# Ledger of designs, part 88: miniprotein binders against q96jn8r1131to1294

Target 1, 164 residues: q96jn8r1131to1294
Amino acid sequence: TLEFLENHGKNILLSNGNRTATRVASYNQGIVVINQPLVPQLLVQVRIDFLNRQWTSSLVLGVITCAPERLNFPASACALKRAAWLLRGRGVFHNGLKICEKFGPNLDTCPEGTILGLRLDSSGGLHLHVNGVDQGVAVPDVPQPCHALVDLYGQCEQVTIVNP
Below, E stands for the ipSAE of ESMFold2; O stands for the ipSAE of OpenDDE; V2 stands for 0.75 times the mean of E and O plus 0.25 times the DockQ between their complexes.

## First folded at step 8 (miniprotein)

Design yd5 (at its last fold request DockQ between E and O 0.90; V2 from the best seeds 0.86)
Fold by OpenDDE base, fold request of step 9:
Structure yd5 (fold): chain B 164 residues (1-164), chain A 82 residues (1-82)
Amino acid sequence: as target 1 above (164 residues)
Amino acid sequence: SPEEIVEEVKKLIEEAIELAMKGDKTKAVELLQKALDLVNKLGDTEFQKAVDDALKAIDNGDPWLAELILDEALELAEEKSE
């Protein structure tokens, strides 16, 4: 069963069998990690449940290759400078460096109810899914094992893991 | 001291990003300008460039990018000040 790990950002409250993450304060400290590592053809999806419009920006999706159980999470995913691939807005970042200027839809403008997914293909390519539609390879050759990461950042205050 | 200046810059950055995240671009820029003034005292041209880039990011409505840029710059500055 896919769940968020108990090790998470300081402002996160888990509920619904650890399938729902809610950021209960500020705009940051909202990183959560999916318990199971990504393996080929495993589709991990989260639904944006609630957006708080007092903030700008929105969630960051990504993967990390370090062990998440003992990771001291920074306040924001932008501070992950190693073993991290991040999708935010329309950009793709690797260890703080933008490696793709325009990819897929703008994550900052996804409305409530949007379902976002991550999946590795057999070649190690990381795919982004939006409302069930494969947007293509965001990052080729992602090292394994890796874990899906969601940063409840800015507007995004609640997400829930959903089944395909 | 350089360490004290970096600490002040850190505080300004944190507040500026929060303001930017609330959509108050003007006040965020004001605080980063103060940070820039302090950075100039350090003579750290790399940090100065980072602040300039962050200002551009905020102006373009991307406080996350500004935070990314400033986080790296701050980390480097802290190392230099020790």
Scores: ipSAE 0.872, ipTM 0.939, lowest interface PAE 0.5, mean pLDDT 95
Fold by ESMFold2, fold request of step 9:
Structure yd5 (fold): chain B 164 residues (1-164), chain A 82 residues (1-82)
Amino acid sequence: as target 1 above (164 residues)
Amino acid sequence: SPEEIVEEVKKLIEEAIELAMKGDKTKAVELLQKALDLVNKLGDTEFQKAVDDALKAIDNGDPWLAELILDEALELAEEKSE
């Protein structure tokens, strides 16, 4: 059973059996992590429940390879400079450096109801799924164990873990 | 004194990013230009370029990218000031 980890950004409130994360203040401090690492054949999916269009920019998806239970999360995922791979907008970032200009859809344009998924393939490639459709390999070889991360940034104020 | 300048620049950057996130580009740019004046006193060419690049990102409506650029620059500047 997938849940958001109790160690999370300072502006997050967990509910719905820790399957729903809500950012309750400001635009940042919204990092959440799934409570078990990605393994082959595990598809972690979240639904965008609520967007506040008064803010600019939206959620970030990604993975981290350091142990998340006691990690001191930064205010924003953009400050993750060690052992992190992020999908933001159409870009892919590794430790603060853009490594791919265009991958998949622009995440900033995903409306409420969009279901976003992360999965490892057998070669350690990180796949993005959008509304059930595999977008291909965003990152070709992610070290394991790695942990799925969502930053409820800017417009994105609520996400819920959903079954594939 | 350099440490005090870097701390003030950090405060200006944080406020500027929040304003840009709320859509107030004009005030965000004003605060980053004040930050640039302080960075110029440090003589830190890399930090100056980072602030210029962040100003462009804010003007293009991308405060997340501005935050990414400035967070890296602040970390480097804090290392130099110790």
Scores: ipSAE 0.822, ipTM 0.910, lowest interface PAE 0.7, mean pLDDT 93
ESMFold2, look of step 8: ipSAE 0.807; ipTM 0.899
ESMFold2 (binder alone), look of step 8: mean pLDDT 81; pTM 0.760
OpenDDE base, look of step 8: ipSAE 0.802; ipTM 0.903
ESMFold2, fold request of step 9: ipSAE 0.808, 0.812; ipTM 0.907, 0.903
ESMFold2 (binder alone), fold request of step 9: mean pLDDT 82, 82, 82; pTM 0.770, 0.771, 0.770
OpenDDE base, fold request of step 9: ipSAE 0.866, 0.866; ipTM 0.937, 0.936

Design yd6 (at its last look DockQ between E and O 0.79; V2 from the best seeds 0.76)
Fold by ESMFold2, look of step 8:
Structure yd6 (fold): chain B 164 residues (1-164), chain A 82 residues (1-82)
Amino acid sequence: as target 1 above (164 residues)
Amino acid sequence: SPEEIVEEVKKLIEEAILLAMKGDMTKAVELLQKALDLVNKLGDTELQKAVDDALKAIDNGDPWLAELILDEALELAEEKSE
């Protein structure tokens, strides 16, 4: 069963059998990681449960390639640098740089109830799904093993893992 | 000392990002301008450019991008002060 890993950002509270993550303070310290690495047949999906409009910006999705079980997570996913490929807004980010200006829809505009998915294809390409619709390849060659990551940043205060 | 200046710059940046995340872009810009004044004393041209680029991101309403830009530059500045 897919769950959020017990090692997570300091402002996260896990519930619902570790399938729901809630950020309970501030706008950051909200990194969570899925407990199993991505493999080609695995689709990891989360639903946006709650957004708080008092903050600017919203969640970040991505993958982390270093072992997450004992990692000391930074306050925000942007600090993961070489360890992560991140999808934020319409951009794709890696190594402190925006490597793609426009990919998929603007994640900052996704309302509560949106289901966001990540999977690897057979070539190691990272795909984003939005409400069941494949948006294509965000990153062509992700090193494996990697784990799906969500940063409950800014407006995004709660997400839940849902079945495909 | 350079180390003390870097620590103060880091604190100003952290507060500026928090203000921008709360939607107060005007105060965030004011704090980043203060940080830029201190960075000019260091003579760290990479950090100067990063603060200028972060100011542009804040002006566009994008504090996450500002944080991304500044994180790398602050790591390098902290390494130089050791």
Scores: ipSAE 0.790, ipTM 0.893, lowest interface PAE 0.7, mean pLDDT 92
Fold by OpenDDE base, look of step 8:
Structure yd6 (fold): chain B 164 residues (1-164), chain A 82 residues (1-82)
Amino acid sequence: as target 1 above (164 residues)
Amino acid sequence: SPEEIVEEVKKLIEEAILLAMKGDMTKAVELLQKALDLVNKLGDTELQKAVDDALKAIDNGDPWLAELILDEALELAEEKSE
């Protein structure tokens, strides 16, 4: 079953069988990683449960290709400088470098209840899903194995893994 | 001393990011500008560029990008102080 790993950001509390992540302090230190690696055709989805409008920005989605159980998480996903592909706002980033300016909906403005998904296709393309709708390939040819990452950042204070 | 300046720069950067994340871009810019002034005293052009780029990001309303840039800046500052 899909769960968040116990190795997570300092401000995260896991609940609901480790399927729910809550950031309980500040705007950062909220990185979580899903236990099972992404394999082709596996759709991993999280629901935005709660937004705190005190903060700007919102969650970051992505994948990492390093071993998540041994990763020393930085305060924010933006500090991941290797083996990281991130979706933030409408941009796509690789190791801190923006590789796409406009992709999909703006993650910073997704309301509570939005279900966001990541899926690898058979060609290694990473797809973003929004409320069940495939938004297309965000990152082509992602190395495998990789793990889905969620950074509960800014407004995003709680997410839950949901089944398709 | 250079070490004291670096520590003050770090504090200013951290506070600026926090304020930016709360939506107070104006105050964030003010603090980063102070940081930039201090960095100029050090003569560290690399760190200066980082802070300047972060200022631009804040001006564009992108605190996440600013944090990305400033994360590197903080690492550089720490290295310079050692």
Scores: ipSAE 0.698, ipTM 0.851, lowest interface PAE 0.6, mean pLDDT 93
ESMFold2 (binder alone), look of step 8: mean pLDDT 78; pTM 0.730

Design yd7 (at its last look DockQ between E and O 0.92; V2 from the best seeds 0.77)
Fold by OpenDDE base, look of step 8:
Structure yd7 (fold): chain B 164 residues (1-164), chain A 82 residues (1-82)
Amino acid sequence: as target 1 above (164 residues)
Amino acid sequence: SPEEIVEEVKKLIYEAIELAMKGDKTKAVELLQKALDLVNKLGDTELQKAVDDALKAIDNGDPWLAELILDEALELAEEKSE
């Protein structure tokens, strides 16, 4: 069963069998990691449940290749400088370095109800899915094992893991 | 002292980012400008550049990028001030 790990950002409250993450304070400290590592051809999806328009920006989606159970989460995914590939806005970042300027839809403007997915292909390429549509390879070769990460950042205050 | 200045800079930066995240770009920029003034006293060119770049990021409506830029720079500045 896919769940968020108990090791999460300080402002996160887990519910619904740890399938729902809610950021209950501020705009940050909202990082969560999905318990099962990504395996090839398995689609992992989260739904944006609630957006708080008080804030700007929105969620960051990505993967980490370090052990998530022992990770001391920073206030924001932007501070992950090792073993991290992140999708933010339309950009792709690796360890804080922008490696792609424009990829897929703008995550900052995804409305509530949007379902975002991550999937590894057989060659280690990380794909982004939006509402069931494969947006292509965001990261061509991701080390394995890796875990899906969601940073409930800015407007994004709640997400839920959903089945494909 | 350099340590005190860095600490004050850090506070200003955190507050600026929060304001930027609330959409108050004007106040965010004001605080970062104050931070920049303090950084100039340190002579830390790396941190100075980071603040400048962060200002640009905020001006372009990207506080996340500003935070990214400033995070590492602050860490380095703290190490230098010890």
Scores: ipSAE 0.705, ipTM 0.854, lowest interface PAE 0.6, mean pLDDT 94
Fold by ESMFold2, look of step 8:
Structure yd7 (fold): chain B 164 residues (1-164), chain A 82 residues (1-82)
Amino acid sequence: as target 1 above (164 residues)
Amino acid sequence: SPEEIVEEVKKLIYEAIELAMKGDKTKAVELLQKALDLVNKLGDTELQKAVDDALKAIDNGDPWLAELILDEALELAEEKSE
């Protein structure tokens, strides 16, 4: 079963058998990574459990191709300048550069209860799912192996891994 | 020293980002303007531009983008001042 890796952002508390991540301080230091790499047809899903409206901006989703077990995570996913593809708002970013202006829904507007999914297709295309609906290919060719990443940034204070 | 100026600019920048994240745009802008004054003493035109772009991002309600812009620019400025 899928779990969040014990190596995570400094403000994260893991619970529920390491399937729930909570940011317990500040607005950042909230990066978590799924404990096994994406393979074609594996759908990794997280539910947004809690949003705090006192902050601005919200979660970031993405993938990294670095080995995550000993990685020194930065305070925020925006500082991942190597081997990272990120979905934030409606933008897609690669190593700090915006490569797509508008993809899928605006993640900053997703309410509590939204289920967000990531999967690779057979060509290495990264797909976003929103409440079970495939939004299409966000990134056409992600190198493998890669791991799914969530940054509990800003408004997003808790997510839980859920089964498809 | 340039290294001390860059370190103070870094402190002001991340304090400003936190204020913007809390919704205090006015105070965030004040701190970034103070950072810009220090950056002008460095003569670092890339860092100047980054602070200007981050001010626009904060005014547009996008502190995540401001953080992205400034993090890259600070890393380059730290390398230059070594």
Scores: ipSAE 0.741, ipTM 0.873, lowest interface PAE 0.9, mean pLDDT 91
ESMFold2 (binder alone), look of step 8: mean pLDDT 79; pTM 0.731

Design yd8 (at its last look DockQ between E and O 0.91; V2 from the best seeds 0.79)
Fold by OpenDDE base, look of step 8:
Structure yd8 (fold): chain B 164 residues (1-164), chain A 82 residues (1-82)
Amino acid sequence: as target 1 above (164 residues)
Amino acid sequence: SPEEIVEEVKKLIEEAIELAMRGDKTKAVELLQKALDLVNKLGDTELQKAVDDALKAIDNGDPWLAELILDEALELAEEKSE
């Protein structure tokens, strides 16, 4: 069963069998990691449940290749400078370096109800899915094992893991 | 002291990012400008550039990028002040 790990950002409250993450304070400290590592052809999806328009920006989606259970989460995914590939806005970042300028839809403007997915292909390419539509390879070769990461950042205050 | 300046810079940066995240770009820029003035006293060109780049990021409506830029630079500045 896919769940968020108990090791999460300070402002996160887990519910629904740890399948729902809610950021209950501020705009940050909202990083969560999905318990099961990504394996080829497995689609992991989260739904944006609630947006708080008090804030700008929105969630960051990505993967980490370090052990998530022992990770000391920073306040924001932007501070992950090792073993991290992040999708934010329309950009792709690796360890703080922007490696792609324009990829897929703008995550900052995804409305509530949007379902975002991550999937590894057989070659280690990380795909982004939006509402079931494959947006292509965001990262061509991701080391394995890796775990899906969601940073409930800015407007994004709640997400839920959903089945494909 | 350099240590005190770094701490003040850190506070200004944190406040600026929060304000930017609330959509108050103007006030965020004001605080970063104050931070920049303090950084100039340190002579830390790396941090100075970071603050300047962060200002640009905020001006472009990207506080996340500003935070990204400033995070590592601030950490380095703190290390230098120890």
Scores: ipSAE 0.727, ipTM 0.865, lowest interface PAE 0.6, mean pLDDT 93
Fold by ESMFold2, look of step 8:
Structure yd8 (fold): chain B 164 residues (1-164), chain A 82 residues (1-82)
Amino acid sequence: as target 1 above (164 residues)
Amino acid sequence: SPEEIVEEVKKLIEEAIELAMRGDKTKAVELLQKALDLVNKLGDTELQKAVDDALKAIDNGDPWLAELILDEALELAEEKSE
């Protein structure tokens, strides 16, 4: 079953059989990773459970190709400068460089209850799903193995893995 | 020394980003202006540009982008001071 890895950001508490991640302090230190690499048949979905509007900005989604079990996570996903592809706001970033200005909806405007999904297609393209609707290819050729990542940043204080 | 200036700039930047995350744009900009004054003493034009770009990002309500810009620029500045 899909769970968040025990190796995670310092401000994260895991609950609900490691399927729920809560950021319990500050605005950062909230990186979590799914315990299985993405494969073309796997859709990883998380629901936004709680947003704290006192903060600016919201969650970041993405993938990393480094082995996550012993990785030292930075305070914020923006510092992932190697082997990372991130979706933030409407932007797509690769190792700290914006490679697309406008992809999918603005993640900073997604309300509580939004279900966000990541999957690979047969060509290694990374797809974003929003409330069950495929938004298309964010990144055309992601190396495998890669691992789905969520940064509970800013407003986003809780997410839960949900099954398709 | 250049190393002491870079460390103070890093501290100012961390404080500014948290202020911007809390919605305190005015205080965040104030701290980044102080950081820019220190960076001007270094003569590091790449770091100067990064602080200017981060100021624009903060003013546009995008502290995540400001953090991204400054993280890279500070890493490079620390390597130069070694």
Scores: ipSAE 0.761, ipTM 0.883, lowest interface PAE 0.9, mean pLDDT 91
ESMFold2 (binder alone), look of step 8: mean pLDDT 80; pTM 0.750

Design yd9 (at its last look DockQ between E and O 0.56; V2 from the best seeds 0.00; counts 0 for: pae E 2.5 > 1.5)
Fold by ESMFold2, look of step 8:
Structure yd9 (fold): chain B 164 residues (1-164), chain A 82 residues (1-82)
Amino acid sequence: as target 1 above (164 residues)
Amino acid sequence: SPEEIVEEVKKLIEEAIELAMKGDKTKAVELLQKALDLVNKLGDTELQKAVDDALKAIDNGDPWLAELILEYALELAEEKSE
């Protein structure tokens, strides 16, 4: 089953059979990774359970292609300089460089209850889903294997893996 | 020493980012101005520009971008000082 890996950010507490991640301190140290690589036809979805409006900015969503089990995660996804494609706000970032200014909705405005999904298409294109609606290709050719990543950054304090 | 200045700059930057994340832009800008003053003593033009660009990112309400800018710049500054 899909679960968050035990290797995660320092401020994360896993619960609900490792399907729920909660950031229990500060605004950062909240990186979590899904335990199975993305393959075509696999839709990984997380629901935003809890937002704290005390903080500015919200979650970051994306993929990494390096092996996540023993990776030393930085405090925030912005410091992933290698093998990372990230969706933040409306921007798309590759290894810390913005490669698209506007893609999909602004993740910083997604309310509690929003379900965000990631999948690869048959060409290796990374798709974002929002509440079941495909937003199109965010990244055209992601190397495999890759793992879905969520950074419970800023406002985002809890997410849960949900089945499509 | 340059190493002591870099360490103080790092502390100011981390505090400023947390304040910006709490929405306290004015206090965050104050701390980054102090950091910029210290960076000017180092004479590191790359780090000077990065702190200034991070100030702009904070002012525009983007502390994640500020964090990104400063992480790269501080890493490069440390490598040059070694």
Scores: ipSAE 0.381, ipTM 0.695, lowest interface PAE 2.5, mean pLDDT 87
Fold by OpenDDE base, look of step 8:
Structure yd9 (fold): chain B 164 residues (1-164), chain A 82 residues (1-82)
Amino acid sequence: as target 1 above (164 residues)
Amino acid sequence: SPEEIVEEVKKLIEEAIELAMKGDKTKAVELLQKALDLVNKLGDTELQKAVDDALKAIDNGDPWLAELILEYALELAEEKSE
């Protein structure tokens, strides 16, 4: 079953069988990683449960190709400079560098209840899903194995893994 | 004194980060400009560059980068206070 790993940001509290992540302090230190690596055609989805409008920005979604169990998480996903492909706002980033300016919907403005998904296709392309709708390939040819990463950042204070 | 300046810089940066994350760009910039002025008195080019880069990031509408740089700036300032 899909769960968040116990190795997570220091402001995260896991609940609901480790399927729900809540950032309980500040606006950062909220990185979580899903336990099972992405394999072709596996759709991993999280629902935005709660947004705190006090803050700007919102969650970051992406994948890492390093071992998540031993990763020392920085305060925010944007500080990951190795083995990281991230979606934030409308941008796509690789190891901190923007590789795409405009992709899919703006993650900073997704409302509560939005379901965001990641899926690898047979060619290794990473797809973003929004409320079940495939938004296309965000990152072509992602190295495998990789794990889905969620950074509960800014407004995003709670997410839950949901089944397709 | 240099020590007092460093402490004030740290205070300004910390407050600026929070303000920036709350969407008050104008006030954040004001505080960082004050911090930059103080850092210039210290002659620390690395810290100066960090604060300046953060200002640029804010001006360019990249709060993610600004926050990251400012956290780094705080680390630099902490090293100076040790």
Scores: ipSAE 0.556, ipTM 0.791, lowest interface PAE 0.9, mean pLDDT 93
ESMFold2 (binder alone), look of step 8: mean pLDDT 79; pTM 0.746

## First folded at step 9 (miniprotein)

Design cd1 (at its last look DockQ between E and O 0.83; V2 from the best seeds 0.00; counts 0 for: pae O 2.8 > 1.5)
Fold by ESMFold2, look of step 9:
Structure cd1 (fold): chain B 164 residues (1-164), chain A 82 residues (1-82)
Amino acid sequence: as target 1 above (164 residues)
Amino acid sequence: SEEEKRIEELLEKIKELLEEAKRLAEEGDPEKAKELLFEALRLIRELFEIARKLGNEELLKLARELLYEAYEILKEVEEKLK
């Protein structure tokens, strides 16, 4: 029932009942958003299906707090300057500003098969899960409502929404 | 308790870091201001963890206010580094 929204990056092709996103060109234009807002206790998980190691950087994972259905997406999530909290590489970013130098794993080194999860806690903290293991609070506070976002950037060419 | 003493230490240090970072940003040393802000953000994370453990809603609200103050200062610092 969790799906990627029809409003997505220009290089994305949705398949598998809109639960799989594939970047079919270039290295960018790969933003996808989950169709339901995060609520406490909802664990949104995506599996990294395919990586092209020709590229240096890999996917970006995070949330946006603006309505995603009509949002005009930039070429990459890093260009989001409003209502966004993103995990990229080993850093955490808010509206394009790095707010934490190092949190959790380096997303640029996660191999194919890695399952990445996002969950809000009851006080508004955003948790990252890796292969079912809670990595702690990546973002201390995120306003609600917010939606999970994945940018299939660089190495990352395909992800699939999976159930916990 | 041990948490109450740590809360006092965190609040004092966070306030000092934010005030000093604001002054450094205005003084024209945004690289140093940024370093102080990252330290403040680390301490604010710890404050959130303590507030959650205690179930202290007023402390959680204060931590949130400090967090967004830190973000605003960081935004100003990053504009100066452009």
Scores: ipSAE 0.634, ipTM 0.838, lowest interface PAE 1.3, mean pLDDT 91
Fold by OpenDDE base, look of step 9:
Structure cd1 (fold): chain B 164 residues (1-164), chain A 82 residues (1-82)
Amino acid sequence: as target 1 above (164 residues)
Amino acid sequence: SEEEKRIEELLEKIKELLEEAKRLAEEGDPEKAKELLFEALRLIRELFEIARKLGNEELLKLARELLYEAYEILKEVEEKLK
């Protein structure tokens, strides 16, 4: 079953069989990684459970291709400079470099209850799903294996892995 | 076919954009270079989609090469924008 790894950001508290991640302090240190690597054609989804409007920005969603169990997480996903493809706001980033200016909906403005999904297609394209709707290919060629990453950043204080 | 024609158009335009972006980066206009690179990346994505649709592995390979060329130029441009 899909769950978040025990290796996570310092401000994260896992619950609900490690399917729910809550950032319990500050606005950062909230990176979590899903335990199983993305399987092609399989949709992995998380739901935004709680937003704290005292902060700016929101969750970052993406994938990493390094071993998550050994990863020393930085304070934010933005600081990942290796093996990281991330969706932040409306942008797509690779190792901190913006590679797409505008893609899909603005993650910073997604309301509570929004279900965000990642799906790797058979050719290595990484798709974003929003409430079940395929938004298209965010990254056309992602190395495998890769793990889904969620950074509970800014407003986003809780997410839960949900089944499609 | 429509796809074949579009592939030719995409390849030509992508190459032009990458070359122009590289030139602009060298000439001290990294902002404009960045804009061209984002456009190139958009077109490369379309190229990937067509390649996948057609199951054209050679085209996928070419698209990948163009993609990472764009990334490399973009990396250079971003460094200049710091």
Scores: ipSAE 0.146, ipTM 0.605, lowest interface PAE 2.8, mean pLDDT 92
ESMFold2 (binder alone), look of step 9: mean pLDDT 86; pTM 0.844

